# VHH binders against L-malyl-CoA/beta-methylmalyl-CoA lyase (citE1), part 2

Target 1, 346 residues: L-malyl-CoA/beta-methylmalyl-CoA lyase (citE1), of Haloarcula marismortui (q5v463)
Amino acid sequence: MTRLCRTFQTAPAAIPNDNSAKFLVSGLTSKGFQAPDWLVPDIEDGTAPSMKDEAVDNIIEHIPDHADDFAGDILPRVEWAYDDANARERGIEQVTRLAEAVGEELDGFVFPKVGRLDDVRDAAGVIADAERDAGLPEGTLEMAIILETAPGRSDLREICQYATDSRLSGLVFGPVDYTAELGGRTLDGERPRWDGLLEALSNETSAADIVAIGGPFDQLFHERAGVTYYNAEGYADQVAYEATIGIDGSWSLHPKQTEQANRIHMPTVEEMERDLHKIESFNEAKREGTGAVVVDGQMVDEATYKNFANTVKTVRAIDETHPAQTEAYYDDDLLARARDVELIFG

## First folded at step 17 (VHH; from r5 with T98K R100Y)

Design x5
Fold by ESMFold2, fold request of step 26:
Structure x5 (fold): chain B 346 residues (1-346), chain A 120 residues (1-120)
Amino acid sequence: as target 1 above (346 residues)
Amino acid sequence: QVQLVESGGGMVQPGGSLRLSCAASGFTFRKYAMSWVRRAPGKGPEWVSTISGSGGSTSYADSVKGRFTISRDNAKNTLYLQMNSLKPEDTALYYCAKDYWSEFGLYDRWGQGTQVTVSS
């Protein structure tokens, strides 16, 4: 089972505001469909350079008050860059401080701007050292990386192969930094989609059975005729595309994006009803000893059954983490069937 | 790599002027609103000014309105803050930020800051 991450929500851990922890606490106390699967307190790009120490302080202060009530995973994004030793040293200090102070409440760390495989191994080593020094059980803290450098892209396959036997649990695409490093441009306001990278990301992470997350959509609002409005359609289009090519989740910069991505990455009521019916019919036919099963004009074999089973497994994963979401989204009877149906193959 | 680099800070007498610049690289500058934010000694951060991507809409904090002018040159990927009639209260570290909705404080990229000191 692929780890649940419909949403990867970054929240600045410090902002220039009277309440510098405002967005961090908002994420930690999120409710309903605005609750992300992964909350990423952001020390890196979302926090001003002079406020990074305050960002770490805010995480240490606020995580213990909220972590027990937060259903998802909490993975701070620390400073790192394959080509900047000072950024790496600051990141090492951030991981060390956070693991010692709140490591029991965290699920891991996100490392931006990673380079080739050796840089990824070095980042994993930083977590391993901090884990041991904090007295945490081996494997307590996982790692996600942001694929946003030319060397990282060049080593994508090697990095994913390394992930199969390591703490590396997910790869996240960073299109803005990637475009900048390659010297790319967004001519006439249109952002490159990098479809080839996204396809490779989906392929290599699937081969390693780890999470793939699409990049942020930072055009949160449009300005038209002097009026600013939320860009719901733009984000939905990106998330839907990511889902169709097998990307597991989407980056969110705002609770409105989190709600959209959470819903888009859920099987619809219609998809669930359809796939449950096919599973139930197959199971009934198997129990009666028939050798061939046709359901609604479709032959059901082990391969097609696994597709239907994936729908149920996805809903079960969401239900385990966020039962209030599944109970609000699906009728009681439909949800009970999803919880109880026997998955013969899968 | 996305970068915002501020410059033009320094020491100036009360009543003087300074012009801050922020050089942007690694993104399509004209597409995004940009902001100036400052942090004075012993105080929390304060939003100063915002300009739309096209430059057609500007806004200012009451404390600087009439004295500061935000502008941008989209051909040079540069944001500016012209600061006139400077007061000791304007002493602060000034940041530029890539802004898409400053009412929430949602900035997704920051500069390192440039120091402005207004002292006799």
Scores: ipSAE 0.012, ipTM 0.395, lowest interface PAE 8.9, mean pLDDT 86
Fold by OpenDDE, fold request of step 26:
Structure x5 (fold): chain B 346 residues (1-346), chain A 120 residues (1-120)
Amino acid sequence: as target 1 above (346 residues)
Amino acid sequence: QVQLVESGGGMVQPGGSLRLSCAASGFTFRKYAMSWVRRAPGKGPEWVSTISGSGGSTSYADSVKGRFTISRDNAKNTLYLQMNSLKPEDTALYYCAKDYWSEFGLYDRWGQGTQVTVSS
């Protein structure tokens, strides 16, 4: 089963505040629908250059206090770039320090600005070395990469194929850096959504059974008459689109976004009712000894059954990690059915 | 590549003035609020000022209010900070930052900073 990741929430590990770890701790202590599936302590772009060390220190200080109570996965985003040796060196140091200090509480690392397959392998090697040196079992720490370079896009298929035998577990789109990488011009004020890339991302990650995550939303705030307001609808539309094309998760930076994305990426009540009914009907037919199963006038084969089962499996995964979310979203009867139904296939 | 490049820093006497600039590239500049943040030696970072994407709204830290003016030229993709009546306490590395959520102090891009030193 593909790893659960409806929300990829970056939290600056250090901010210019009296409490520099404010967002980190907020993420770690988030509850209900505001709890992301993936919390990403951000040492890279979200943290000022002078605060990188403090960011690492904050992670080391606060992760042990909260990791056991945080239901999701924790993956720090480190510095990295396929064409910047200094960034790579910093990333290596960050991974090494974090693995040594809090490797047992982390689930992996996120590497930005990766190049071709060889660069991804290099990044994986950094994690492997850090695990070894920290005395962690091999494979303890997973890897996600941000797809935001031309070379990375060029090797998308190969990178995803690499996932089968590696610690790579997810790809995240980085549209801002990608656009910049290609020398894209926003002549009309908007950058491309890059639908072709997103579709390719969805396909290749699906083929590799790893998660695909959309990029950050760039129009979070609108200004009207000198007043800024949160563009909840715009964000929701982006998340819905991502879900529609098979992207597993969405990027968030704020709890309000996380809540929206978590909800949108959940199967609807209607979907659950439909698919559970199909599964239950199929199961009954099979128990009665029917070779070919027709449910509601539709022949249901194993492949079709698995599609229904995926809905239930998704809900079960969410329920296991975030029972407060499923209990809030589904009525007791529906949730009980989802928990109890036998899945013959899938 | 997304870049923020600060300039205009230097050494000035108390009461003097400086104008900082931040050249932005790699994103739609006018769509984002921008901020100045500073860090003095041995001190934590301090928010200085924010300006909305259109430039229609500005905010300042109490410590710089009345002395500093934030502005932007969206046609030039440039952020400015006019600093007047400078004080020794203003000595710091000044960062240009791209706001993601200004009210919460979330930034998603930073410059390398420009040094401002106020000394007699």
Scores: ipSAE 0.410, ipTM 0.754, lowest interface PAE 1.4, mean pLDDT 92
Fold by OpenDDE, look of step 17:
Structure x5 (fold): chain B 346 residues (1-346), chain A 120 residues (1-120)
Amino acid sequence: as target 1 above (346 residues)
Amino acid sequence: QVQLVESGGGMVQPGGSLRLSCAASGFTFRKYAMSWVRRAPGKGPEWVSTISGSGGSTSYADSVKGRFTISRDNAKNTLYLQMNSLKPEDTALYYCAKDYWSEFGLYDRWGQGTQVTVSS
């Protein structure tokens, strides 16, 4: 099964505050629906240039204190760019230092602004070297990349094909940098959503059995008549759209976003009831020795069965990582059925 | 690409004034709140001021309130910081930052900074 990632939450590893690690620690200690599947300590864009070293230090200092209690995955976003050698050098140093100091407690790294396949391979090589040098078992640290460059988009299929036999486990869309790189203009005041890219991302990552994650939401915070407010509805709509087209997870920067995205990417009660019923009915028919199985007037083959099974598998994955979320979202009977049902296929 | 470029820094005497500018490119400037953040030698970074996308809302750190004024020209994609009655303790590298969530101090882009030195 594809790795669970409903939420990709970036947390600045260092902020301009007396407590520079505030958001990092907040993410690491998050609970319930505010706990992301992926916590991403951010050394790149979320951290000021003068604070990069402090960001690395904060990760090294605080990850050991909280990693064991954090249920999700921890993947620092390092500096990287296909067209910036200095950024790459900094990224290499960051990966190396983090792997050496806290590699046993990390799950991988996120590389931004990757270029073509060769650049992705280079990034993977950086992780491999860091693992080796840190004395970690091969394959300990996974890799996610942010798709936000024209070359990266051009090689999307090849990059996803590469994932099958590599440490690459996820692709994340970066619409802001992508738009900027393409020279996109917001003449009407709205940035393109890039639906075609998102659909391609969904398709290619699915084919490679890796996770696809949507980019950050641009209109999260609004102001009216001098009063600022959280645009919960707008964010929810984006997350819902991403879920609709098969994107596995959504980008968040705040616990409120994480809560919404975690909820929206969960199978609904109706979906669970429907799919569990289908599975249970199919299982019973098979036990009775019937050939072709018809459930509720629909012939159910192995492929169709697997679709239903995916719903259950998703819930099981969430339940295993975040039992508080599933227990809050589903009633006891439904959750018990999801836990106990035999999956003949899938 | 997304860029923030600060300018207007320099050396001034106590009581003097400076006006910082930040030229923004690569994103829809008017849709995002913008902030100034400073870092003094030997000290941690300090939030200075934030202005909403429309410019209709502003906020200031207590240390600069009444002396500094944040503003923006969305037609020019430029952020400003008027600094009056400058003090030695205002000496710092001043960063322009793009806010993702201004109330919580979440930024997703930073400039390289412009140096402000207040000295006799």
Scores: ipSAE 0.373, ipTM 0.725, lowest interface PAE 1.8, mean pLDDT 92
Fold by ESMFold2, fold request of step 26:
Structure x5 (fold): chain B 346 residues (1-346), chain A 120 residues (1-120)
Amino acid sequence: as target 1 above (346 residues)
Amino acid sequence: QVQLVESGGGMVQPGGSLRLSCAASGFTFRKYAMSWVRRAPGKGPEWVSTISGSGGSTSYADSVKGRFTISRDNAKNTLYLQMNSLKPEDTALYYCAKDYWSEFGLYDRWGQGTQVTVSS
């Protein structure tokens, strides 16, 4: 079944503030288009080293109060690194504590800086052990990994094959650490997008029927005339590119990014009208015994039909979790057609 | 293109009142929260007040609570700020802002601003 993840929003689980859980709680109570499909309470890079124990405490304290009202998934990002045993030890402790205390409220964990397939298997084992020790049914806690190392990229196909029969549900691209490990640089006016990696990511995750998520856009703000303001256009450009090549979701560092990505990953009214028309026309022709038809100058057969069905499946997945969003975005007739049309293929 | 045009500013004595307006176009006004933000001489932007898209929820900075009232007319795509009991420290350039997350002080569009000067 289609797993909804238009947005992967990291939120620091502790900050140096009178209310150290401020951003965690803001994420947990987010509403409408600013609510991410995956909320990622961040113990790793988003939380200062001196505050990581407090970050775990904040998650344990606040998740039970809000999880029932949060429509999306909650997957904390724990510490991990394929080449740092101390980071892995801290990550094991974090997973163990969180699974025991709030495992029934969580959907899984995000592991950063994974290495080759063996390291991914080790991370999955950490979740399996914690799940069992907490008394949770096998498979309750899923895993997402961040593809941001040369060894991880080298084993991408093998890792995705492993995902078809495991708790691994998603791969997220981490361009900053990846660029650094390859010896690349960020230059003015030339920002690496890693198009080849993103294409491979889309391909291999699609073959495994798991979620692909693009990397963060760290240029949140720019300044003009002494005023700092949000870089809406830069983020929108990156998200649109990711959607075009079949990446399922986008990494968000901020609620404004979450809202933009949630909207961009929704099929447009024009896309939905077009694709519904082709599906409906084919279904009518099929009832008359035809296996392929020409609709508006395009041949529609089983293969092309599946492309149009993907649009409807995407809208249905959003509608199941966020009916208020689809009802606000699409008119009543169009949405009813998307909900009701028979998908003969796909 | 989103357009926000403020008006209604001017010079007023302490204790006086002003009503600011903001005409909005280029987006579905009723679906977005709107804010007033001000910039006093030599200071950065300061959030003043926010109103939800429906108008059913309002919030105010402590410095203006009880003296200022935010409102909107969704049929006219217009945002308002009624400012009573004005003080010299209310002197600022007041902006209408399209608001996605006012708690973080982040806005993607500003109006041209309207000057409010409170002076004897």
Scores: ipSAE 0.000, ipTM 0.137, lowest interface PAE 11.0, mean pLDDT 85

Design x5
Fold by ESMFold2, last read:
Structure x5 (fold): chain B 346 residues (1-346), chain A 120 residues (1-120)
Amino acid sequence: as target 1 above (346 residues)
Amino acid sequence: QVQLVESGGGMVQPGGSLRLSCAASGFTFRKYAMSWVRRAPGKGPEWVSTISGSGGSTSYADSVKGRFTISRDNAKNTLYLQMNSLKPEDTALYYCAKDYWSEFGLYDRWGQGTQVTVSS
């Protein structure tokens, strides 16, 4: 794991409310397990068309007041579409305004509806131009894209190869727009999950050492017999599937989803104890000058050790950013061992 | 592409009626609550009404209770707002919103709006 991204929480940057910045500020001031690793102030689909200028204004006004207290990354989603020049023009203006006004507090931008590699390069160029014009050091502002078009899917490998030498640091799946563009069907009212795409996304982003983030789960609530309930189990099922196929993070539309995804993407107490025990036992054997060792009936050598080390590295990354989360999730002794153990191979 | 398209706005005299429609596509309409929101000239947005996915539960702002009726046709993927006894203060741009739930986060799609003008 090279970058912490368990959760990608979009928050409308303006809503029709007395306090139009309500959800933006709620995200910026989030606490505990409701604090996302990536907060995405959303100018694009999460903000009404008539309020997008207000969304930009809200980001400029509120981020400086709260960014120092927000532990995660902040990446606004701007307008963009490979097939809509007006959307691209609005996106260019949004990136330019935000980089100038608050670029030192932002970590990058999210570009929706990208096309083939050339369109991704164009988006990266918009950030590069805005970065220079704002006087920011080269590379200050990263880029994530939403893979949600047929052309984008067709160029997935090329886009990931481009990422190895660019500011592109993450790919996010957008199943709603992807399904619509391909003419996918919603039989029995459910959209396909596109498992083949998700597997390819995990593979190609891993090859490029960048992050993959799954798509939103927009069935936030059940309705049964006229009563509405939060759909905890539906979201948990999607997040667990994403984790099992190597997707690094999950899209969240709500703080309750953020809490679930943050927890599901953490190593369990059992996994941590298991992997720490194997690391500690191997380290002790190395003090005695022996090579590979058998621990609990399993050979531990350099290759298998690295798998156990990844668990500890993941917990350390979470602990560095969100110590309140690790301190609440692991008991004091287990966490101290994770913090202190020597990683001989990693 | 998720799309919400409002229609049925126009100019009407005080005391008149209009019926607004919102055609929805690109999502499973019946699974989501839907709302009407309006923005009057020089004022911030005002929530008007919400209807549950099944249509079994409705709610209204105090300013429109008894005059406006929200409804939906899940077979046609269409949301409606019947507006009766219209007043000049109902003049606004009316938006259709998917999964609007201002207390727990904004559900993520809006229409372009349809103008309602109540004048003599």
Scores: ipSAE 0.006, ipTM 0.348, lowest interface PAE 9.3, mean pLDDT 86
Fold by ESMFold2, look of step 17:
Structure x5 (fold): chain B 346 residues (1-346), chain A 120 residues (1-120)
Amino acid sequence: as target 1 above (346 residues)
Amino acid sequence: QVQLVESGGGMVQPGGSLRLSCAASGFTFRKYAMSWVRRAPGKGPEWVSTISGSGGSTSYADSVKGRFTISRDNAKNTLYLQMNSLKPEDTALYYCAKDYWSEFGLYDRWGQGTQVTVSS
């Protein structure tokens, strides 16, 4: 029931390297907890302007070799901007080429810099046209958008309502472009968090039953005494905050970030044991004709039960896509209980 | 708006020197590694050099080592590339790039490029 996206990993589809597809292939061949739930071959900001045609060529060349072995979803990020007709024209061409050449291997597309609802509808129309021209069944290719413009933020509610009956399956926050468009300033090096936007994003996407994804953490490294270190703690703090306010997934720019976010968005053994016990106890009481029970001093009613059910639903979604991860992370008995328990309320 | 603007390119004779500049705005410049990348006519892209946020760590492609020097002025939000002993094979469009990890060559933002032409 729940669309799985703990991690939204962009990977440049071309880089200035003898092997220009290096990071695309690294993403496609990722294993274990470094495997993102959504791999996003990036034609847009992650690929240099002079290399965008090569990026499309790399996706066409490498997707067929790897897609069957990749457990997650593959959604290229194409060029787009609500206020730039040339960017939209290039994006239309990219969607059209990719759908024709590898549309059966892709799960959808990511559109950056969307504007108001009508611009989102136009982007969805581009995918619909490309599906038809490629001979793909209607609805084969999904859409995610990046919320990173003032007009897009203004229409957040309307865009999410549109998603209820459309191919739009996820909204992703883009804080860097959003801050720049609003004319924001950085004072004394403090990072903007945009708590109000993230809370609104969580709320509106939950109402539409679609995926919310937090923005990238682009301070991948910091320096101390002339040595460059991976900024693991900064990313972990952002992902933990996103998880606590109900953001479904986190943007990753690096396999190390993907592993961190995958684990943080995964219920712990302790959470699973606790919540399964409460569900199992309630189910037993329900079979005996009572609608509520006290477990370890806590009343379990329908509303409380739904919180515990979310834990199980999350594990089931991960297990369906990545059974090797759940089998490695949870013991056999705990995982079997999560797979089998009846969710009376959900 | 995040912007990177390259300048300082031009035509120069073999053995000459040029200094490229890249003016950065819209982000906290001192916190990010920065790179120079070039594309020669008819060739694929080539990484040239990277400098850490503080300027304390630099690296260079073998083809330019000893001839090119990357530097930065964090007070002026400006990246530089001093190019000495220029050769015809250095002819290329040179880009300034914001690097979010240098060991994998990933770049978050790019400039428009500045042309360097080395010929008689």
Scores: ipSAE 0.012, ipTM 0.351, lowest interface PAE 8.6, mean pLDDT 86
Fold by OpenDDE, fold request of step 26:
Structure x5 (fold): chain B 346 residues (1-346), chain A 120 residues (1-120)
Amino acid sequence: as target 1 above (346 residues)
Amino acid sequence: QVQLVESGGGMVQPGGSLRLSCAASGFTFRKYAMSWVRRAPGKGPEWVSTISGSGGSTSYADSVKGRFTISRDNAKNTLYLQMNSLKPEDTALYYCAKDYWSEFGLYDRWGQGTQVTVSS
């Protein structure tokens, strides 16, 4: 089963406030549906250039206090760029410092603006070196990359193939930088959604059994007649679209987004009822005989069964990490069935 | 590439004026609120001002209200900060920032900054 990641929430690790770690701590202490599957302390674009060191310090200071109570995964986004040696140097320092100080509490790192496969390997090497030097077991720290460059897109298949035997566990789309990278023009004020890339991302990550995550939503607010309002529907629509094409998770920056994305990316009650029924029926049929199994007029083979099982496994994964979410979303009977059903396959 | 490039900083006497500019590229400028943030020596960063995407809404820190004016030209992809009645306390590196969630104080892009020095 693919690693659980319904929400990729970036939290600036340092902000221009009296409490520079406000968003970091808020993410670490989030509860219920506002708790992301992946919390991403952001040292890169979300942090001002003059606050990079403070960002690292904040992570080192606050992660130990909260990591044990945070149910999800913690992956700082560091500075990196395939075509910027200075950014790479800064990223190496950040990874090294964080691994040494709080590597035991981290789950990995996120690398932005990666180039081709060789650059991804270089980034992985940085983590490997830091892990070694910090005295951590090999493979302790995973890696996610942001797909937001032309070279990265060009090597998408190769990068995903590399993931099978590496610490690479997720790809995240970065549409803003990608558009800029290609020299895209927003003539009508709307950037392209890049459906072809998203479909390719979904396919290649699925083939490699790693997570795919959509890019940040950039139409978060509308203004009309002097009033600014949150575009909750727009974000929900994006998340829903991502879910429909097989993208596993969505990018969030605010708790309201995280809540929406967590809800949309979890199986519906109807889906659970349907798939549990299919599984239970199949199991019963198998207990009665050794022949082909027909459920509700449909022949069910192992592959089909596994699709149903994936729904249950997803709910179990959510339940294990965030029991408050599943208990709020499903009734007791349905959740009990999901917890207890035997999965013959998958 | 997404870029924010500040200009217009310099040295002025108390009571003087400066106009900062921020040239934006690589994104649909008019769709995003923009902000000015400053960092004085030995102090933490301080939010200065924000303007909505359309320019129809503005907000200011109490320390600069009545003295500073934020504006934008969406046709030129440029953000401005008119600073009048400058004080020594206004000495800082001034950053242009792209807002993701203004009310939440969340930014997703930053410029390199322009230095403003107010001294007699």
Scores: ipSAE 0.482, ipTM 0.790, lowest interface PAE 1.1, mean pLDDT 93
Fold by OpenDDE, last read:
Structure x5 (fold): chain B 346 residues (1-346), chain A 120 residues (1-120)
Amino acid sequence: as target 1 above (346 residues)
Amino acid sequence: QVQLVESGGGMVQPGGSLRLSCAASGFTFRKYAMSWVRRAPGKGPEWVSTISGSGGSTSYADSVKGRFTISRDNAKNTLYLQMNSLKPEDTALYYCAKDYWSEFGLYDRWGQGTQVTVSS
């Protein structure tokens, strides 16, 4: 089953403040809708070059204190680049150190700027070696990669095919670096959304039963007359679009974003009511011994049933990880039905 | 690739001046607040200054207020830091950073830094 990831929240593992682990700890202690499905302690772009070691130290220091209370998954983003040996070396060290120190409390690693399939395999190998050396069971740590290079995009299908038999569990779009790599000029001041890539990402990850995550939103603040304000609507629109095209999750950097993304990626009450009704009706018809089941004038086959079931499964997954979110979002009756309904298929 | 490249650092005597530059590429520069952050040996990183995307708003750490001036040329995709009346305690690696959430000190891109050394 595809792992739940509505929110991919990067938290700089070290910031240039007295409390350098502020965002890391904030993410780890987040509650309610501000709790991401995936917390990503960020050692890469979110952390200054001089603070990489401190970032690793912060993760090692704070993960043990909070990991048990964090409901989601923790996947540090390490340094990596398909065309930068030094970055790769740093990433290897980071993965190795983190696996050794706190591997039992981590769920995996995120590798940025991956190249073609071979590079992805190399990254996976780094995790495998780190697991082994840390004495962790094989397959303990999963891998997500950031799709933000031309070679990576070129091998998207192959990479996703590889995922079926590997620790690769998610692909994350990196539009900023991707645009830059392609030499995008953004002449109008706006980078492309890359709809074609997003659609391909959605398709290939679905085919491989892994999660697809959208890239970070880069227009989070607007300035008017010297006043800066949060562009909540802009972010919501991006998340909604991602959800519309089948992308499972969205990138967030701030709890406010996480809250929005978590909510948007949840099945609506209407969707739940609809699909639960269909499932329940189907189940009843089957119990009555009817061969072909018609629900509300529609013949429901196994494939159709599974579509309804997916809605319920998603809610159950959220409920299992974040019961406070589902309890806040759905009424007791609807949630109870979602919890209790038998899924004959799916 | 998104790049921030600092320049203008060097060695200067106390009371001297330096002007740092940060050349930005790979993103729409004018849309983002930019910051200078420094790290001195043996000290924690310190925020120095931030300027809004338009350049209409600036802020400074107390330690540099009145001495440093942040500015930007959006046409050139360049961030500047004019440093006057430099002190030994200003010795640090100075980073250019792209702000993601300025109020919270959240940055999503960093330069490699330029070394500033103030010594007699």
Scores: ipSAE 0.436, ipTM 0.765, lowest interface PAE 1.3, mean pLDDT 92

